# Designs tried in a protein design chat: VH-VL binders against Pseudouridylate synthase PUS7L (pus7l). Part 22

Target 1, 228 residues: Pseudouridylate synthase PUS7L (pus7l), of Danio rerio (Zebrafish) (Brachydanio rerio) (q1l8i0r370to597)
Amino acid sequence: GFVNYYGPQRFGSGSCVQADQVGLALLKENMEASVKLFFTPEDDDDLQNKAKRHFLHTGNAKESLVLMPAYKARERLMLRALHRYGSGQEGCTRGWLSLPHSMRVFYLHSYCSRVWNQAAKYRLQKLGFKPVQGDLVWAEPVKGLKDATEELSAPQIHVVTSDEEKNEVFSLDQVILPMPGNSVKYPENLLGQWYQDRLAQDGLESCRFRVTPLKLNVPGCYRPLLAK
Short names: E, the ipSAE of ESMFold2; O, the ipSAE of OpenDDE; V2, 0.75 times the mean of E and O plus 0.25 times the DockQ between their complexes.

## First folded at step 16 (VH-VL; framework fv_socazolimab)

Design u1 (from r4 with heavy chain G99E; at its last look DockQ between E and O 0.66; V2 from the best seeds 0.00; counts 0 for: pae E 5.7 > 2)
Fold by OpenDDE, look of step 16:
Structure u1 (fold): chain C 228 residues (1-228), chain A 120 residues (1-120), chain B 109 residues (1-109)
Amino acid sequence: as target 1 above (228 residues)
Amino acid sequence: EVQLVESGAEVKKPGSSVKVSCKASGFTFSDYAISWVRQAPGQGLEWMGYIIPIYGTAYYAQKFQGRVTITADESTSTAYMELSSLRSEDTAVYYCAREDYWTDYYFDYWGQGTTVTVSS
Amino acid sequence: QSALTQPASVSGSLGQSVTISCTGTSSDVGGYDYVSWYQQHPGKAPNLMIYDVSNRPGVSNRFSGSKSGNTASLTISGLQAEDEADYYCSSYTSSDTLVFGGGTKLTVL
């Protein structure tokens, strides 16, 4: 099978905007940095990019707003907020709050998705093409509890044991990887350590994946390593 | 062609729960959010919440918090809305709608609606 | 949250123009450009007509949207019989929710 990567559209494909970097800045609650990244221009000489360049060079939200095309609603709302509240930490926070919740959380998910992609690459490179001890798989639904009405209990995660590795109980198709968040379990092998190190590298070793000023919460999720 | 097909009509008793499904086709399910909107008879539209299927995260209107659960199954491209502790006031047509949550904020495609009747 | 304010009904003659207003507050219509308009025929699901105040997703150019202050407006020019329907405005709110107007019934005379 193919590795089940998150698509490039999650990271601002085709644009110079690094959505994952915006997400990282938000997770660090560096609002000023996040806004600057939000206005990263593309190489094109269209009006929107001119407006972005102008903002980055001058910090003048009002002038940039005049330049920003009408169809760029998201950017215009941001600039309007910055003009009203300033371009400091508070002003930038207000800027983000001028965007819908789903749009805000997009950036956090972008960062987390990128980490997942990197994790998947690392998993295959370092731990091979068979399930190994410490890998995560979905626990088989206990057949007996027929009562469909009970609370869709979140599928239980099972950690592959040494015996299961030896006996090849699972296939690679059953291996799942966590997207980082505050409510996920990490593998109990080199991959788990990698997650810790990777987050630490970005200064997120103690991150709760909550951005309270923006009312954002990322619990994380599990994704199969391979696509069916 | 983009389609959202919802489950059939439901008749429920007060205090019970209802689960409505919305099956998506004709587009990449994981690239969009799915919102739920209801409409009581002769009344307007009311937004309930949305889910981002690829991440399994749902967000709810305050009015429905604690009583509504929105889920999605990517393998079947299906979203679900479960409403518990049903009341007569919950009698409505329930719609699922597709939302491009990362670029624009609107519902461009809608399901046909599911009628839920709550009666003693 | 209180619904956005729309007139209960509007009417116009064939070929004429009508405008439907949607009034909110600075916490919704006045605060954001995320205003959408939906057309709903009896017994049918809503159809998107306008998004982000004035953008048309491939719908007839007879439909146009605008916003001034806390009031958004949908204008329908060259009224046709098929335009008879209910129209709803929607807006994002500062509470991270979506609210709809009460709806406007358009009658074509």
Scores: ipSAE 0.752, ipTM 0.886, lowest interface PAE 0.7, mean pLDDT 92
Fold by ESMFold2, look of step 16:
Structure u1 (fold): chain C 228 residues (1-228), chain A 120 residues (1-120), chain B 109 residues (1-109)
Amino acid sequence: as target 1 above (228 residues)
Amino acid sequence: EVQLVESGAEVKKPGSSVKVSCKASGFTFSDYAISWVRQAPGQGLEWMGYIIPIYGTAYYAQKFQGRVTITADESTSTAYMELSSLRSEDTAVYYCAREDYWTDYYFDYWGQGTTVTVSS
Amino acid sequence: QSALTQPASVSGSLGQSVTISCTGTSSDVGGYDYVSWYQQHPGKAPNLMIYDVSNRPGVSNRFSGSKSGNTASLTISGLQAEDEADYYCSSYTSSDTLVFGGGTKLTVL
């Protein structure tokens, strides 16, 4: 197969430029920074980008709202909240709450998917093209509970042992990597340490992966290293 | 062309479970969320929840919390909805629908619907 | 999560206009601009007609949407026989859910 990277449209192509940086600011509960990043303009002279530049330069939500095209519902809702409640922490928080949950979630997942992509690159460069001790793979569900609770069971994960590495029990297409979150297990090898260092680099060493003011919880998930 | 094709009709007994599939084509599956909406005979539409397939994250309406599981398989561009502990009141047509969680909160394309009948 | 209130039925003659109302609360229609309208013919899946209160996704200019306070409206002008269908509104809610109205049966006389 090939590496299962998240695509570039999630991060910096098209109208979602800076999505992962918005997500990082939200995880740090820097609401004012998150809103400034949300209004990052493209290198284009259309009406919405002119309105975004006006807001970033002046901080005047009312004037920026007048300039913002009617079809830009998210941007207009944010600007309305900033006008009503100010551009500080409270106003920015109320701005995010005026957007649907799915739109708020997008930004958190954008950050996590960038970390996943970097983890996949690091894993291949440092740990090679075979499963190694400490890698994660899916395990079979517990069979004794299957008939009664299978519909509600999450798949279990298994940590590859030294003996399983030596005996080549698993193949690389079975290796999964976590997207950061509060309910995932990290690899028990150099990649696990890399995750810790990478999150610390962004100031997230103590992050609970929850943004309670915005009703957001990021449990994380697992994604196969290789695509079909 | 954009298509959402659902699995075939099902007849189920009370207390059992049903799992409906929704195969997507004609668009990049990872750019959208998939919602599930049901409609009992002669009744209106009822939103059940959604999933963001590329991240594997699902969110549920409060009414269905604990009985519904929504999943997706990115490699096959297919979403699934499983409803457990079926009752006669769960007899309905079950639709999957595409929403652009990047920009807006509406359903621009719908599956053809799957009739689930919970008998006796 | 109360259903949005729509009239059970409306009627109009060919060529006339009708308006279908969708009344919610400040926690949904009144508090958000995420109101959509769907047309559903018998035995068919719903079709999106209006999103974000008033935007058309490539549908006829005969369909227009608006809202005032807690009430959204769908107006269909120049009624045609094929407009006979059920119409549903939807709105995002403060509980981070989506809710539909009860539906309105449009009869073209």
Scores: ipSAE 0.125, ipTM 0.643, lowest interface PAE 5.7, mean pLDDT 86
ESMFold2 (binder alone), look of step 16: mean pLDDT 91; pTM 0.926

Design u2 (from r4 with heavy chain Y101F; at its last look DockQ between E and O 0.59; V2 from the best seeds 0.65)
Fold by OpenDDE, look of step 16:
Structure u2 (fold): chain C 228 residues (1-228), chain A 120 residues (1-120), chain B 109 residues (1-109)
Amino acid sequence: as target 1 above (228 residues)
Amino acid sequence: EVQLVESGAEVKKPGSSVKVSCKASGFTFSDYAISWVRQAPGQGLEWMGYIIPIYGTAYYAQKFQGRVTITADESTSTAYMELSSLRSEDTAVYYCARGDFWTDYYFDYWGQGTTVTVSS
Amino acid sequence: QSALTQPASVSGSLGQSVTISCTGTSSDVGGYDYVSWYQQHPGKAPNLMIYDVSNRPGVSNRFSGSKSGNTASLTISGLQAEDEADYYCSSYTSSDTLVFGGGTKLTVL
């Protein structure tokens, strides 16, 4: 199978904003930096990019709003908020709150997805193409508990043991990797350490993946390493 | 063609739970948010919540918090809505709807609706 | 959460124009440009007609949306028989919730 990478549309590659960087800034609760990143211009010489450049150059939200095309609804809402509340930490916070919740959380997920992709690459490069001790897999549903309570029990995660590695109990197709969040388990091998180091590199070693001022919470999730 | 196909009608007793499914086809399921909206007989539309399948994260309207659970299975491109502690007031048609790629404030495609009747 | 305010019913003659209003507060319609309009025929699911106040997703140019203050408006020009339906407005709110209007029944005379 292929590596189950998150698509570039999640990161803001190409014509999209550096969404993962915006997400990082938000996780650090650096609202001013996040807003500046939100207005990162593309190389195109159109009116929207002119407006973005103007904002970044002058910090004048009012003038930038006049330049921003009508079809750029989100950018206009942001600029309107900045004009009303200022371009400081509080004003930028208000700017973000002017956008839908799904859009706000998108940026956080963008960052986390980027980290996942990097983790997947690292996993394959450093730990090879077979399940190894410390890898995470889905626990097999205990067949007998058909009657188990209507409660949507969260899938159970199993950590591959040394014996299971030796006996090749699992295949690489069964290996899952966590997208960073506040409610995930990390692998108990070099990959787990990598996650810790990677987050620390970005200043997120103590991150709870919550941005309270923006009412954002990222619990994380598990994704198969390989796609079928 | 984009399609959302919901499960069949349900008749439930008060205090019980109902789980409605919504199977998506004709688009990349994981790229969109799925919302649930209900409509009581002769009444208007009421938004319940949404899920981002690719991340498994769901968000709910305050009115339904603690009583509704929205889930998704990417492997089957299916979203689910479970409503517990059912009351007569929960009698309604329940719709799943597709949001925009980045937004969940408008819905361009809808399921056919599932009628849930709560009666003693 | 209080529904957005719509007239219960409106009527118009064939070929004429009608406008449906949707009134909210500064915390919803007045605060955001996230206003959508849906058309619903009896026994059918809603159809998206307008999003972001005025955008049409491949819908007839007879339908148009606007907003002033806390009031959004749907205008239907050149009324046709098939336009007879219920119309709902929706808006994003400051509470990160989507709210709908009470609906407007349009009768074509």
Scores: ipSAE 0.615, ipTM 0.850, lowest interface PAE 1.0, mean pLDDT 91
Fold by ESMFold2, look of step 16:
Structure u2 (fold): chain C 228 residues (1-228), chain A 120 residues (1-120), chain B 109 residues (1-109)
Amino acid sequence: as target 1 above (228 residues)
Amino acid sequence: EVQLVESGAEVKKPGSSVKVSCKASGFTFSDYAISWVRQAPGQGLEWMGYIIPIYGTAYYAQKFQGRVTITADESTSTAYMELSSLRSEDTAVYYCARGDFWTDYYFDYWGQGTTVTVSS
Amino acid sequence: QSALTQPASVSGSLGQSVTISCTGTSSDVGGYDYVSWYQQHPGKAPNLMIYDVSNRPGVSNRFSGSKSGNTASLTISGLQAEDEADYYCSSYTSSDTLVFGGGTKLTVL
């Protein structure tokens, strides 16, 4: 198997500012920074990037709208909100609300995907190529009598024990890593500490993974370390 | 090749429920919102709701809130729509549909449609 | 709380142009540029013709979209027999939902 990294589409195809940086600003509810990052131009000299440069240089949303190509509906609605409500915290919040809901979620997901990729790299470098105590795996369903209601229950997470490590009960292809969110369990080993330190480095040590002004909640999820 | 394949036609009695599946192929399922749209005979299109599969969160039209449940299973790349307390007015073709990357408001790919008939 | 109003039917002769309207409110068509148009032939799933008011997803440039205030419009130029179909508009709403218009039957004379 190979490592199940999230690919470039998740972060944007450009090279200047990636979607995960926008997501971080949103998680911190720094709406002004998030909008500046959203409008960071690529190194291309096309009309949309000229409009982005004009906005960042002048702060003039109305003039930037004149430059922004008509097919860029999201960028234009953001600029329209900034013109109407100002470029402060409130105007930027209204700008984000003008984007469709799934696109607002995408930016938060992009940040969490970046952290997942870094966690996967760290885990292999520090904990090696076999399951260790504290790793997460999907729990096996309880054997026995079930009714139809319980048939729909969500999978549960199991933490690998020291005995299970010694007895090599699991294989590396069963190891899963959390994508940060408010409803996930973190590994109970050095990787778990790494997640906490990594989020704290970005100022997210007390983050609830909610952006209430934008109607956003990020529960998180689990992704297998190896794809195959 | 992007493909959405729905489950087969259903005949149901009033008061029962129906669960339609939509199996996706040819794209990374977790990167696309899946929407459900229905069409009664001789009538227009009606948006029911959508799901973000990776988080399992679904969003519904107010009309269907409380009667519809939209779910997704990433391991099988399959979305589901379950409609309960069926009435004769729920007789329709049910479509699943997909837009662009993380796009929830326009759909360039559609399933073939599932006919659900509610009769006594 | 929004519904989109379309004329029940529109007709036009081969080679001419027709326009189909889609009227909403400030909470949907007027407040967003997320209007789409779909063509539907009998027995078939809808086919996306226009998104974001005026963008074509690789369809003929005979199809064009526009918006003024709370009304979006689909214009079909150079009308052909195959254009005879039902047409639906849709719009994003302030409730983070989507609504469709009632549909317009286009008859090619």
Scores: ipSAE 0.723, ipTM 0.870, lowest interface PAE 1.1, mean pLDDT 89
ESMFold2 (binder alone), look of step 16: mean pLDDT 92; pTM 0.934

Design u3 (from r4 with heavy chain Y55W; at its last look DockQ between E and O 0.68; V2 from the best seeds 0.00; counts 0 for: pae E 2.2 > 2)
Fold by ESMFold2, look of step 16:
Structure u3 (fold): chain C 228 residues (1-228), chain A 120 residues (1-120), chain B 109 residues (1-109)
Amino acid sequence: as target 1 above (228 residues)
Amino acid sequence: EVQLVESGAEVKKPGSSVKVSCKASGFTFSDYAISWVRQAPGQGLEWMGYIIPIWGTAYYAQKFQGRVTITADESTSTAYMELSSLRSEDTAVYYCARGDYWTDYYFDYWGQGTTVTVSS
Amino acid sequence: QSALTQPASVSGSLGQSVTISCTGTSSDVGGYDYVSWYQQHPGKAPNLMIYDVSNRPGVSNRFSGSKSGNTASLTISGLQAEDEADYYCSSYTSSDTLVFGGGTKLTVL
């Protein structure tokens, strides 16, 4: 199988885009940095990129709004908020709130997807091509009383034991890795420590994966290491 | 060509639940928000919530919080909406819908609709 | 509670223009440029005609959208028989929800 990397569309156009860096700024609640990164222009002479360059060079939201094409509704609403409320924390926060929820949360997921890709690379380099103790796999659903356990009917996580490793109970295509978030379990091996260290490198050691001023929550998810 | 194909009509008793499926084809399923919208007979459209399958997290309209579960299965390119504790006002056509990549507020592709009838 | 207000019906003759209004509040139509319009023929799913107030998703240029304050408008020029349908507006809201108007039946005379 192939490693199930998140593709470039999660990070913007190509590998040099800033979507994951916008996400990091948002997770750190640095609203001003996030807006600056949001307006990073591409190497094009079109009107939207000219307007973005003007904003980054001048800081003038009103002038940039005049230059921004009418069909760029998201960018225009951001600039209107910056003009009305200023470019400080409140103005940038209101600018983000002018974007639809799915588009705001996209940037947080972009950051988390980058971490997942790095985790997949590390896991293969350090733990090899077979399931090992501490890896995560899907388990059989846990059954219980319907009224008490309805929300628990979703698949649950099983941690591979040393005996299951020795007996080759699982195959590598069953191994799943978490995308960082506030409701995921991390592997109980070197990879789990790697996640902790990796998030700490970005200053996220105590991160709740929640940006309350923007009504954003990232519970995380699990993704198979190998694609079909 | 982009298509969303929903499961067949359902007749349900009050207090039961219904689960509608929405099978997608013609696009990279995991990269798009799938939204659910219903329409009661002779009434307008009502937004219920959405999911982006790759991230697995659904967001719901306040009215439906606690009664609706939206899920997705990447391996079959299928989204699901389950509505519990059905009552007569839940009689409606239920649509799944998709907009541009990660868009949750306009929809240029719709399923054919699933009629759910709740009768006493 | 913040359903968008549309007239129940409008009518026009072949070749004429009609305008359908959609009135909300500052928390939806007035506060966002995320207004859409849908055409729905009997027994069919809605069909997107306009998004982001005025953008056309590959539909006839006879359909145009605009807004002023808390009111969005759909204008259909050069009316044709197939334009007879129900029309719904929608808007994003400050509660991160989507709301729809009650619908307008367009009759082509």
Scores: ipSAE 0.535, ipTM 0.784, lowest interface PAE 2.2, mean pLDDT 87
Fold by OpenDDE, look of step 16:
Structure u3 (fold): chain C 228 residues (1-228), chain A 120 residues (1-120), chain B 109 residues (1-109)
Amino acid sequence: as target 1 above (228 residues)
Amino acid sequence: EVQLVESGAEVKKPGSSVKVSCKASGFTFSDYAISWVRQAPGQGLEWMGYIIPIWGTAYYAQKFQGRVTITADESTSTAYMELSSLRSEDTAVYYCARGDYWTDYYFDYWGQGTTVTVSS
Amino acid sequence: QSALTQPASVSGSLGQSVTISCTGTSSDVGGYDYVSWYQQHPGKAPNLMIYDVSNRPGVSNRFSGSKSGNTASLTISGLQAEDEADYYCSSYTSSDTLVFGGGTKLTVL
C-alpha cells in the first residue's frame, strides 16, 4: 500500500497559502498573527493580492476592502469586520467569527493534518514497515455480542503488545495514527514521544485543541497509516 | 454522476432510536461535507448538522444536540445520522446533502430522503 | 432558531416575472452573504437554485438572486409551468447554524 497522506488541498490553495500556520496561530489564540497569515499574498500580480499586500503594509482595512475583488467573499468579510472592530485581538476575533464555522475549523484541521503527515513519515522511517510494540490498531469487533444494541460504539483502539509484535499478529495495513486533538490516544512508542515533542516545538504542549473565542473544538481522529 | 442514496423508510416507537444511512458515489467523499436536513409533513426544511468525513468531526444544531449523532465511514463513502429518544414530532423525511467543507452553508446534491415515522 | 420569513404563496402568469422575498435579521440574512435558494417539487428533494445571494450553479438564467438589508429576494423571469414548486431560502447565522425560510408556494397561472 501507499502512505495515506492528507492531500495538499487540505493545507490551502496556492503555493503561498499556509493554512496550517493560520491554524497554529489560532490554536495559540494569537488572533492578530492569524489574520496576518490569512492575508498572505501570492506572487501573482492581481487585484486580490494587491489588496492583501496593502493590508499587510498599511493595516488599513477600509482601503484594502475597496481593493479586494467582490468574488473574494471571505477576505471581504474579514476586512469589513476589521474595519468595524479594529485590527487588535478583539477585532481579529470578530473577523474570524464573521466566517462560517466550517471555514474557521478548516485551519485547525489543516495544522493537525500536517502533523499527521509528518508523523506518518516518521513512523515509517524510524519504526520500519512492520507493526511494532506500542502501535495503535483497530480492535476487532467481538463477533459474539450480536444482541448489543447497535449503539454507535466508538471503534476500540488496541495497543500492539510485545508478544503480538513477535508473533506478527498484525500487518502494517492495520496500523492507525492519530490526528492530533483533545480526544485521541497516542502510540506508546517512539512515535508517541515524537507527537509530544512535535507539539511542544510549536508551543502546544498543553494545548487542549479548543479555541473558545471562536467556538472551535478539534477532538482528533484516527487514520490508517496506509491506504488500501 | 454524483449520487446520494439513502436507506429505506423506518417505522419507530416513541423513545427508540433510528439510524439512517447515506451512501455517496460519483465524487471523492473526503473532499466534501455531508449535512442532514429534515422535513416534517407539510412543513419546511430544518438543518440538523453536518460532518466532515476526512476529519471525522461533526457539528450539530443546538436543537438536536445530545440526541443526534452524525458519523461517516470513508471506506464505504457512507454517512450516518442517528436520532435517539424519538418523539412523534420527529416524524419527517430526512435528507442527506452534500456541501463543501469551505462552503457548507449550501447543498448542491441531495439524497432522495428517508421517511421516518414515529408512532405508538 | 426562528425560520426566515417568506410569503406563504405567490402567483404569476406564464411569461411573467415573480419575486419571492426572504426576510431575516442582522444575525443572519443581514449579516452575511450566505443566502441560498432551493426549489422543491412535490415528493422530491430540494434543488439548489442560488447560492451566495446571487450565484447560479448551472441553473437557468431566468432565476436570479439579490439582497438588500435583511431581505433577500429570488426573482424568476419568464415563468414556465415547470416553475410551479415550493421555494426555500436559507442563511448562515451568527450562531454557526443554518436556518431555512418557511417556504413559498409558487403557482403558475
Scores: ipSAE 0.560, ipTM 0.831, lowest interface PAE 1.2, mean pLDDT 91
ESMFold2 (binder alone), look of step 16: mean pLDDT 92; pTM 0.936

